# Ledger of designs, part 5: VH-VL binders against Nucleoside-triphosphatase THEP1

Target 1, 177 residues: Nucleoside-triphosphatase THEP1, of Natranaerobius thermophilus (b2a6v4)
Amino acid sequence: MTESNILLTGKPGIGKTTVIKRTVELLSCSSTGFYTREIKRGDPRVGFEIISLQTGERLPLAHTDFTTAEDRVGKYGVKAENLLGFLKEINEAMTSNKPQCLVIDEIGKMEFFTPGFHETVDKAFQSSYPLLATIMKKSHKFCDYLKNRGDTDVIEVTENNRDDLPEKLAKRIEEQL
Below, E stands for the ipSAE of ESMFold2; O stands for the ipSAE of OpenDDE; V2 stands for 0.75 times the mean of E and O plus 0.25 times the DockQ between their complexes.

## First folded at step 1 (VH-VL)

Design c04 (framework fv_cixutumumab; at its last look DockQ between E and O 0.61; V2 from the best seeds 0.00; counts 0 for: pae O 10.3 > 2)
Fold by ESMFold2-Fast, scan of step 1:
Structure c04 (fold): chain C 177 residues (1-177), chain A 120 residues (1-120), chain B 108 residues (1-108)
Amino acid sequence: as target 1 above (177 residues)
Amino acid sequence: EVQLVQSGAEVKKPGSSVKVSCKASGGTFSNYAISWVRQAPGQGLEWMGGIIPILGIANYAQKFQGRVTITADKSTSTAYMELSSLRSEDTAVYYCARSHDWEGYYMDVWGKGTTVTVSS
Amino acid sequence: SSELTQDPAVSVALGQTVRITCQGDSLRNYYATWYQQKPGQAPILVIYGKNNRPSGIPDRFSGSSSGNTASLTITGAQAEDEADYYCNSRDSSGNHVVFGGGTKLTVL
């Protein structure tokens, strides 16, 4: 079976999100989903925001200022509910009849607090649409299951391949459409 | 603190339907899934299905597909479970529970249960 | 349901350690969750994920997971721990939740 699901791994700060963004810029089809960006206040990293690939709309996912948040990861309070609108877009895309690429950046700790994230990810992996996603490198049962699926290709982003990956991934995705 | 309050006990005839409600308070209803779990007298726990209100996604256990419908009304923070074509073996305590769909699937807040008795 | 298997009963002496197991192929892909249920009461969450304990649950409760098996360990069992214990997880499709048959713990 064609490996329609592409999972990018790699160390923090290696450029996984940059590979995602450059890849989708090269696609002739629409991309539905989101990518994640660090929020900095001067020198320190104070949070993470999620950004729509379709609209460019930004919402905070986690921040050190979210002191009353129910969910936490390290020093960050997580407003996982802010991801819900993006999950709606992905679920709607999977029932559409147009060529597109699904994008999930990242399949990781903070995002998993969002109700329906697990369900949406499972559906995306089983969908006929190409999926381009980043996934945490650390071992976890569900993440390890996703990485070991026969329809899934896991690629580690490194300094040696990150500049070449966008063109290679875009070509591969276009061939699936 | 989140609380789930369920509707009162029901006595139903075979072939009828029952609709049990589960009202959430204290937290944001839409931020979590709600599951329905039943337990027949002297038997174990049995998952019937769940709903993720914001996404409109409902999943049902295979045993109950075609007979169970789970819905949610965000404006009243209330989830519902409707079971049709009732049989005597549907006599059970029906629980609603707040569900988290990560780390496997766990239910941290449970309603007190609604007893449904099906008899002729 | 036969998807997750638990022994129906287990006994432990007061103050001793007991391990309750849950086994099924889906546990290779998804963590198990453990609940305690006493007669006439709704279940109470005791362990979720690999080994996460909700606030209010004594530290004598712990979880572990390896391959297709998950375990709940009670170290230094107390009389109040006498109850039915249920595991749950996702089924092999990932879309449904399944419970084990339950284990009745008797504290002697």
Scores: ipSAE 0.594, ipTM 0.845, lowest interface PAE 2.2, mean pLDDT 89
Fold by ESMFold2, look of step 2:
Structure c04 (fold): chain C 177 residues (1-177), chain A 120 residues (1-120), chain B 108 residues (1-108)
Amino acid sequence: as target 1 above (177 residues)
Amino acid sequence: EVQLVQSGAEVKKPGSSVKVSCKASGGTFSNYAISWVRQAPGQGLEWMGGIIPILGIANYAQKFQGRVTITADKSTSTAYMELSSLRSEDTAVYYCARSHDWEGYYMDVWGKGTTVTVSS
Amino acid sequence: SSELTQDPAVSVALGQTVRITCQGDSLRNYYATWYQQKPGQAPILVIYGKNNRPSGIPDRFSGSSSGNTASLTITGAQAEDEADYYCNSRDSSGNHVVFGGGTKLTVL
């Protein structure tokens, strides 16, 4: 019945992470999870880092300097183990019985290299907690399944709506808690 | 390249338990999820469960819930599977495998298996 | 019954093409993975995801899926392809992993 899961889609660089961060800043409840940020060396992007919403801890997820990494996406080596502590935070939050919003930015290929990511996402989607996430545009059976769940609202972030979404999403999330 | 080395064959009596080890070498244990799969004589493969060692949380097939315990020791890069209340139907080869959950669940590196025989 | 159904046996003439199928509701939402097993040996991974082939697996092996059915195709079957083949995937809940019952491939 209820759409407790909100998935943001949109082209790269449209501002999906910004929408998440602004939404979370407007919430009165706790937020648990992570978001991603580009690592730049001057102008060119050289990697991605992950940042905990709860602790502020930051770790690189992917970088061009990870030349010996077994897991790779394009030119980026992936240190999947760096996401494990963030998954632990999310799993612990789901047992806490406290008002909160779960945040996963991004459900994508780099994150899927991490053991337990698929299981954590499954549990988060099945939970009663509001979930605010971004998801890769590329077709993938599991990602397509998530987008098609009856309890999930998929919102494309566009130039027209990105500035208005944070207030709308924050209000909607607080009404669920 | 990673290898999984399993403990040796076991002969057990009904009602006892068995603990099979699976030691990883050649890679970082932090990147491993370890699955346990068994195969009774003349039968197919049966997933028993798995563990993500750094998280310490195991996932079990419903059939084995309550009888199986899967653990890991990160310092020795070793996973363990313990099966209790053994019965003759538990006679099987028990495999460990490194598992992934990218574009499906798959097991790319397998141990050679540990034969467990339960007889009275 | 298994959540993933495979025919117990199929035969193929040397050099011909064969398909081994795996059917289950969960395959609408989760990829199938394929393993080859010869007597006395551990299984080996042959196909995962949409159609990913690990290093060392001949290019005559391929995978496909449609609806609730996944297929392993062997083009130009060789004597060494005679083996048992298993599919696996997540179950419909997404909480567990399941194997099909296996298919014995005989190369005639």
Scores: ipSAE 0.202, ipTM 0.736, lowest interface PAE 5.3, mean pLDDT 88
Fold by OpenDDE, look of step 2:
Structure c04 (fold): chain C 177 residues (1-177), chain A 120 residues (1-120), chain B 108 residues (1-108)
Amino acid sequence: as target 1 above (177 residues)
Amino acid sequence: EVQLVQSGAEVKKPGSSVKVSCKASGGTFSNYAISWVRQAPGQGLEWMGGIIPILGIANYAQKFQGRVTITADKSTSTAYMELSSLRSEDTAVYYCARSHDWEGYYMDVWGKGTTVTVSS
Amino acid sequence: SSELTQDPAVSVALGQTVRITCQGDSLRNYYATWYQQKPGQAPILVIYGKNNRPSGIPDRFSGSSSGNTASLTITGAQAEDEADYYCNSRDSSGNHVVFGGGTKLTVL
């Protein structure tokens, strides 16, 4: 029996989000959650935005222009409150009793600033719904805990597998519905 | 600078209820959670529960399930903790605290505490 | 639910190093948060995450973790460091917060 939770990890820029997006496009069921996209101002990356798979809503999560933000990751100020609505959507979806895939891109440092994020992630992992998520590669107590769960498959995305992963993941998720 | 201003001391009879308030001044609750922690005289800290005001979602320690109710009013930036069926063992200082995580990992701003005395 | 345990009291000579340890199964999965509390005052956050200090906390305070333990270390203890220190973390379920019993630090 395949694990219900799938965690994608890998080096930055390897294409984890691309794998997530392509997988979601192949699914016959609805997807609930969000993925992260870089914000560019010309050539340089200036931030990150989160996009709802359910509504298409886009909000910036981190940006160099967020100079007054108390929460920071490197040069980026983090607006953790912008993630709250997305978490609410995930929580509501988990009680909807409809076939769906939960998607969280990413489980990382920027998202940890949002109250309820850890709770929502835990609930998603414990739920009966298929979960597809990306997770930071670096060691972290919470992340390590998730990676070591017996009900979770951790897959390292590489140049060798990233093109084939979407179809394989979609098939696995469909079998869990 | 954000401060948490709590309501005044309470003296209650056993079996009654108490409701303590915690108002954020100098700002709003924003993207933070509010936790309630109590401390009996000469004892340690005890987590009671928390709420994310913007979502209106609360969770509680198992010990207090069914006896404590945590609420929040976003319009006034005020959180409330109501404890019912009071016992002498509930005599304690009750703190509200702001945390960055829902689960209360980073309680970086604390109220000054509200003393609740339960006696016959 | 899981528990966190601390030694009830420890002592350190002025200028020396002391380590306060918190132990619990949940610490294998989650970081500990440390608070300092002086008599008649509310707790103050001193260490969180892997080893993060809030603004205003001296750099003599540091945090570490190993296995099912987390530790607060004071390198070069000062007289004003005499206080009660509490650790907290998420419990094993991850849905609740638990505190250690607290450690009274005496600076000699």
Scores: ipSAE 0.008, ipTM 0.528, lowest interface PAE 10.3, mean pLDDT 91
ESMFold2 (binder alone), look of step 2: mean pLDDT 89; pTM 0.931

Design c06 (framework fv_cixutumumab)
Fold by ESMFold2-Fast, scan of step 1:
Structure c06 (fold): chain C 177 residues (1-177), chain A 123 residues (1-123), chain B 108 residues (1-108)
Amino acid sequence: as target 1 above (177 residues)
Amino acid sequence: EVQLVQSGAEVKKPGSSVKVSCKASGGTFSSYTISWVRQAPGQGLEWMGGIIPIFGTANYAQKFQGRVTITADKSTSTAYMELSSLRSEDTAVYYCARDLEDYGSWYYYMDVWGKGTTVTVSS
Amino acid sequence: SSELTQDPAVSVALGQTVRITCQGDSLRSYYATWYQQKPGQAPILVIYGKNNRPSGIPDRFSGSSSGNTASLTITGAQAEDEADYYCNSRDSSGNHLVFGGGTKLTVL
């Protein structure tokens, strides 16, 4: 396909992860990768966790309680090493001969601290497998490179399109398998 | 409106396996997670694992990894928990429960429970 | 250890207030849910998401949390409240659910 990689962008909280989850639910093939969700304790958001699509394993990526973490973003300490197992799953998926969709939610500042993240993402974009990913809206050399790839369709998730996107994206992904 | 109906009591010998079923009725099966919780006589509740319905993948408590297999059949709205290499200490009531995710937060809660399946492991 | 800790037993006089506590480091990150279990019955959900009550749970039940501690409070305990109470949350990894050991409430 001309644009085999689907990159979702949009405001924090707009529903990018919901679009990912609903799209994956509609697929007949396996999905490999991870999605991210907020950790809330009442009003304040205190962190983010990453969840494996293949195993259901959950690990914290960032938390306000990670006060001794070397890597930080705002008020959050980042345990970027927790992403290593998920990157391994994606790398192994790319060497398999099984139909599947790769999922990366999110390509952003916290994840960039993980050794091998840039390399795994780059390989995923170049792979023959369909890729469904979310990316931070802010400008960054690596993100801008990914958004400008000729094989990549950048879609901004909005209130007007978020309910229709899952069915459209699932259809596109199925047609690539 | 969702009800969880579990299979009947089982008596098994040590070293065998048991497969308990949990059928959901009155609602959409795939819209929630099914968790399995056991309780030995006179003891507390122990989470064994659950299924992530949108992916059909299971997550297991460390104590049970390698011995427990949780599966789901969407066509019959039925979840299964199979426990192998049974020991006398596996004698317990096994519950299935609907585990709801608050989409905007990280807390989960089990709002609907099956009535339990008694599994007795004896010689 | 990642397990949630509860006192095994607590007593309260009819009509008085009792507080059941649950402690664990994971409670700094995740709310506890509370279940009531009577002899021979499956557990029932009493409190979730800090202080939410399911339909049918009396107003006398409330939840609170601070630091590594979550509490279930019964204000004006009734005889029917005599039961085992379990807290439930995630372990420190966030990967698994864990239950507290349970607290047996006796209403005197």
Scores: ipSAE 0.006, ipTM 0.538, lowest interface PAE 11.7, mean pLDDT 84

Design c07 (framework fv_cixutumumab)
Fold by ESMFold2-Fast, scan of step 1:
Structure c07 (fold): chain C 177 residues (1-177), chain A 123 residues (1-123), chain B 108 residues (1-108)
Amino acid sequence: as target 1 above (177 residues)
Amino acid sequence: EVQLVQSGAEVKKPGSSVKVSCKASGGTFSSYAISWVRQAPGQGLEWMGGIIPIFDTANYAQKFQGRVTITADKSTSTAYMELSSLRSEDTAVYYCAREGSDYDESYYYMDVWGKGTTVTVSS
Amino acid sequence: SSELTQDPAVSVALGQTVRITCQGDSLRSYYATWYQQKPGQAPILVIYGKNNRPSGIPDRFSGSSSGNTASLTITGAQAEDEADYYCNSRDSSGYHVVFGGGTKLTVL
């Protein structure tokens, strides 16, 4: 009814995932979905991994060592199929009547290779559940569609606001439940 | 500064269970991963598993699956490790450790360690 | 398990440089983290990432990584550096944490 979907954007490494984790910590309800972490070997990032909020399962999404991968983004080979189980968790959660917050980190180019990703994301945005997600800053047809939805707030995470955002977002999400 | 305070030494019989606690103080608890690492006398460090309290989900090393249960109580900022079906080979010091966290957080980076809990399994 | 291998012992003369090595295929994907452990004490973090030191760790400690190998270097070893050194990283699945077997450093 109101703006139930929160989209965090910002530069790589700014702290979007930390904002998500600290926000979820403050919630009285459960959280379902996944978050993404960078794998670093010095200045260049070497990959990304995805972690399930429900199972704690960790799988690589992309890595510079995936040189034979069919799907690629920049220097990274992408194992998009590793996201399938995480999408299943989100889809199953949306059939539940229990209070919960949906979490999707990140809506970006690498994840777009996963069959069903666009459909699951679109359903999550349309759902009655609060959604806390991160989205790539760069323009993309699907991302622009999501950012321009009337039920969606886009917030840029910066060094100046990242420490205060978790409390503000948690309060907002609690008011939706 | 955050500190991890572990429960006291235990002496157990073979076949029983032990539950070790790890209480965080002086910092953030729920959003950091807590790992359990053991060390048998004169031996090396062995990872048993870990939990991220905020998500209430645990991962276990294959060797311990079915015998170890790692849980967390956010209201008391305490993580627990329960090991069942104890054998003499489980005699060890059991450590809890917090995964280091910044905006580039990583599970293999443990910045704060408890002092350890000695568990002795004997007949 | 044996996914990360370290030599069990190494010696260095006071004031000299020593390198402790950790090897495993997962190190191609994940940085090794290094810990120091003295008898009767819990481990302490000494190096994480490529070459990051926590507050309080002397600058004589440094890290490096190449291919499937990570190294901890102590330049100008001191008597208090005598300890066991452990590396850890993620296993080949990227899912679990694994430790090397440890290296006992003796400062002569």
Scores: ipSAE 0.007, ipTM 0.519, lowest interface PAE 10.8, mean pLDDT 83

Design c16 (framework fv_cixutumumab; at its last look DockQ between E and O 0.03; V2 from the best seeds 0.00; counts 0 for: pae E 13.7 > 2, placed apart)
Fold by OpenDDE, look of step 2:
Structure c16 (fold): chain C 177 residues (1-177), chain A 122 residues (1-122), chain B 108 residues (1-108)
Amino acid sequence: as target 1 above (177 residues)
Amino acid sequence: EVQLVQSGAEVKKPGSSVKVSCKASGGTFSSYAISWVRQAPGQGLEWMGGIIPILGIANYAQKFQGRVTITADKSTSTAYMELSSLRSEDTAVYYCARTEYSFDWLYYMDVWGKGTTVTVSS
Amino acid sequence: SSELTQDPAVSVALGQTVRITCQGDSLRSYYATWYQQKPGQAPILVIYGKNNRPSGIPDRFSGSSSGNTASLTITGAQAEDEADYYCNSRDSSGNHLVFGGGTKLTVL
């Protein structure tokens, strides 16, 4: 069985998102999903925003200014509702019968607050579409389940491999199209 | 119905070790973690550590690090907690509890054993 | 390691509403889990997540959170609700669990 799903893990700031973005740029097909970008106010990180690969739409997912938010991760308030539209895009794409690569950056604590996130992720993994995602490094039941799937390749992004990964991943994904 | 059956009461001398067992029945063992929580007489609950049998990962509270060992036997659906270098302050009821993972990365303990009384006295 | 703090005791009149609060830095990152314990018995899970009740737990029990605090609310306290209540959560590292000191609830 060939791995149709690719999970990137690694320490924070190692460049997982960069690997995702560069890989997507190398693909001949369209990519559906989102990636996460840090929001900085000067030097310090103050939040995270999610960006659609299809439309370029960007929304804040977590921010220190979200002080009234019920959902929180560390110093960040989380607006889980802002992820719903992105999940909808992924779900609709999976029924489109269009050659594409699904991208989810990231499968992590902040995203888990959004209703339907784990279902969407699970469906993406079960789909026939190539999947490229990042995932939190810490142990978690759902994450561990995904990492241990027989159809999933887990790759640790490091300083030694991050520059070469995009081309390698793009080739693998192209072979699945 | 899922049940956790713990081993019987123990009376130990200071400096010795105690090993308490917790056998799960009526459900899956591999899909959950097992936590150990103790309660001294008239005191509150204290989390000691836990194990995820399917992953073979055990975590311990810092207070007990190096003195407690938690293990699990998947073939018998049994978890174990061994506490060494016992002292009088270790006198307590020791509970095992099935620890569930939610989709949002939370732990909660939904099934508890009846507890095992461990008395440490000279 | 993180700590959770609870008031040691609270009281409520029969049929009235009471709120038990838990405070700790880890609650900024994780939800609290609440347990009820009566004398001579093992703890019972009453609330987990945002506001989830296990089967068998009356709907008068509810959970909420704000900032570094979590609260268990009993709306319409019954005599059988007299018990010790413990909050619990992951610590700041996310790798350990920690309990509050417990709150003794007296129903008057």
Scores: ipSAE 0.015, ipTM 0.552, lowest interface PAE 8.2, mean pLDDT 91
Fold by ESMFold2-Fast, scan of step 1:
Structure c16 (fold): chain C 177 residues (1-177), chain A 122 residues (1-122), chain B 108 residues (1-108)
Amino acid sequence: as target 1 above (177 residues)
Amino acid sequence: EVQLVQSGAEVKKPGSSVKVSCKASGGTFSSYAISWVRQAPGQGLEWMGGIIPILGIANYAQKFQGRVTITADKSTSTAYMELSSLRSEDTAVYYCARTEYSFDWLYYMDVWGKGTTVTVSS
Amino acid sequence: SSELTQDPAVSVALGQTVRITCQGDSLRSYYATWYQQKPGQAPILVIYGKNNRPSGIPDRFSGSSSGNTASLTITGAQAEDEADYYCNSRDSSGNHLVFGGGTKLTVL
């Protein structure tokens, strides 16, 4: 069980979230955490929202309309405080001892603005639960630390492997439960 | 067990809009999505779109993007499908169906309404 | 063009086995769902996931998949199995459902 944490990286738009969702659909256990979804107005992507796997609660993480937001990434204003409730759900799940898979999509710049994000992620990586997470490809001190952990398997999602990954990852997670 | 009761047949003129309703009964509306599927006379099934009321997310088939709007009223357990700019090719039976979902993805449709016939004639 | 392709017709002798196939690139990623439709009636779900049957569907119906192909198999076809059969799956994005063109099964 050396590498209980699965960390997906890859270029933006490669399908990391799709791999996460397909993998979770194949699991026999429940999943706790969140995934990220693009907000579109027609063709243009105008933001990103976060959705709870447990409750279905949706909140915007970033949006071009957040013009007064203090935190920014590119053209997006970031309301990182909207992630606080989702982090609380993950923290509570780690205390429950119920069989489950933890899901964090994504460990990246926008999420780093959220107070307690680093602490919750560190706890998730150290937990006894299987963790399935996505992480930004670009170098960052915290990301590099996570990628270099001995208990963490870093997999780059590519066009060549993205269709096969979900079944392989689901099997691996099931073997760790 | 959920029953899906659809509104009655409609006869519409080209260029108008039609709004079909689908009321869920005998079960929980909050646990499922609702899809809309149509079938022109003698033709196959065509998925138009669906809504996951609890998430507030609707997804539409590319062919209908901009013409179809699917909404849900959770308080009355009723889903609606509105199709605008009607053409004679929109003459079809329109079905609503209770749909299993995962995340924001729709899956299988296990309970179907009896269908609403919409005729577009000049 | 159709994202999921089915042959328009197939026939089977009473009591024999028939396989209805559905082809599409998205089937490499997602399982097909199968619906039966008889004249004047709404469709009925017969198989979902790889090979799950809803309550009330006879065990002679089964599903399978390999690569870009999904199949519905009816072992020991009965007269009442004469119907149109539609495959359904997600498109490549995962966000939309797509039906095959349907296969008319005639039981001889």
Scores: ipSAE 0.224, ipTM 0.752, lowest interface PAE 4.9, mean pLDDT 89
Fold by ESMFold2, look of step 2:
Structure c16 (fold): chain C 177 residues (1-177), chain A 122 residues (1-122), chain B 108 residues (1-108)
Amino acid sequence: as target 1 above (177 residues)
Amino acid sequence: EVQLVQSGAEVKKPGSSVKVSCKASGGTFSSYAISWVRQAPGQGLEWMGGIIPILGIANYAQKFQGRVTITADKSTSTAYMELSSLRSEDTAVYYCARTEYSFDWLYYMDVWGKGTTVTVSS
Amino acid sequence: SSELTQDPAVSVALGQTVRITCQGDSLRSYYATWYQQKPGQAPILVIYGKNNRPSGIPDRFSGSSSGNTASLTITGAQAEDEADYYCNSRDSSGNHLVFGGGTKLTVL
């Protein structure tokens, strides 16, 4: 088996999403999926939003203002339903015959609240599509399963490698297409 | 480990209706779509339609529009297909199949029921 | 709607390689999914997407596509591969699924 799946891990704030975005910019193929950004009110972080790579649509995933949310991570209420449309995009892409790279930023606790997230991720990892994803560093049974897959390369993003990774990853992904 | 259990064989008269059930066990029912596929004796597979339980939306192949109704009951993890105005040509094995969660029924079917034989005879 | 066309029958000698084809305009935009069906049994998923095998499907099964044609290839055919094979994809509208007519594979 080839290592078609690339998982980026590392400290919060080290630049994993930046590596994802820079890699995608270098790809010649389509990229389907989403990435996350912090939502700030002034300087303090108050939430996270998800952004579609295909459409640029943005929806909040988690926010301190979501005070009635049943699902929570720390001070953030989670609107798990807001990720459903992004999962639909990924699932639909897997029926397409276009060359493409699947992108999932991030596989983490907030996303785990969304119905179908585990199944979508597992199918994407089992697929033959190049997959570029970020994953939380903390131990979790599903995350450990993904990290231990024989077709998966886990790369820790550090200050020393983050600037060089996008070109290396893009070249590697293009070679798989 | 998802398993689909279908209701038993039925013999019906022309002009009547049949309602076939498909109970899912394992996994989360509302995170899947259910398709219905039939196969007449000695013939190929024919997609009839499907439903996405979390959305409550069904879609039907044009051939069956107006005669087929597909529903789901999330509380019992059961999907239903009802075919009305039965004709002898509707004699077939009717399969339910799970498709991956996608907000529609247009993806591959990875788990299949064993089928329900419906015989339409005068 | 879109029609998917398959040859109704094909034969292969034991241990040889066979290709089962599926043709349709919608295959220019959508992958074909392949199902195997043995007599008296429900279909099972064999190939989906570009060339993905579900767990339990032998690696002698593979899929490919070019233009409006998709193919299921069985390398080193075995007696248990004797079955009907159906391709499945979206129709030309993209809103419904359609099956090909099926191909009966005989292993000689």
Scores: ipSAE 0.000, ipTM 0.500, lowest interface PAE 13.7, mean pLDDT 85
ESMFold2 (binder alone), look of step 2: mean pLDDT 91; pTM 0.944

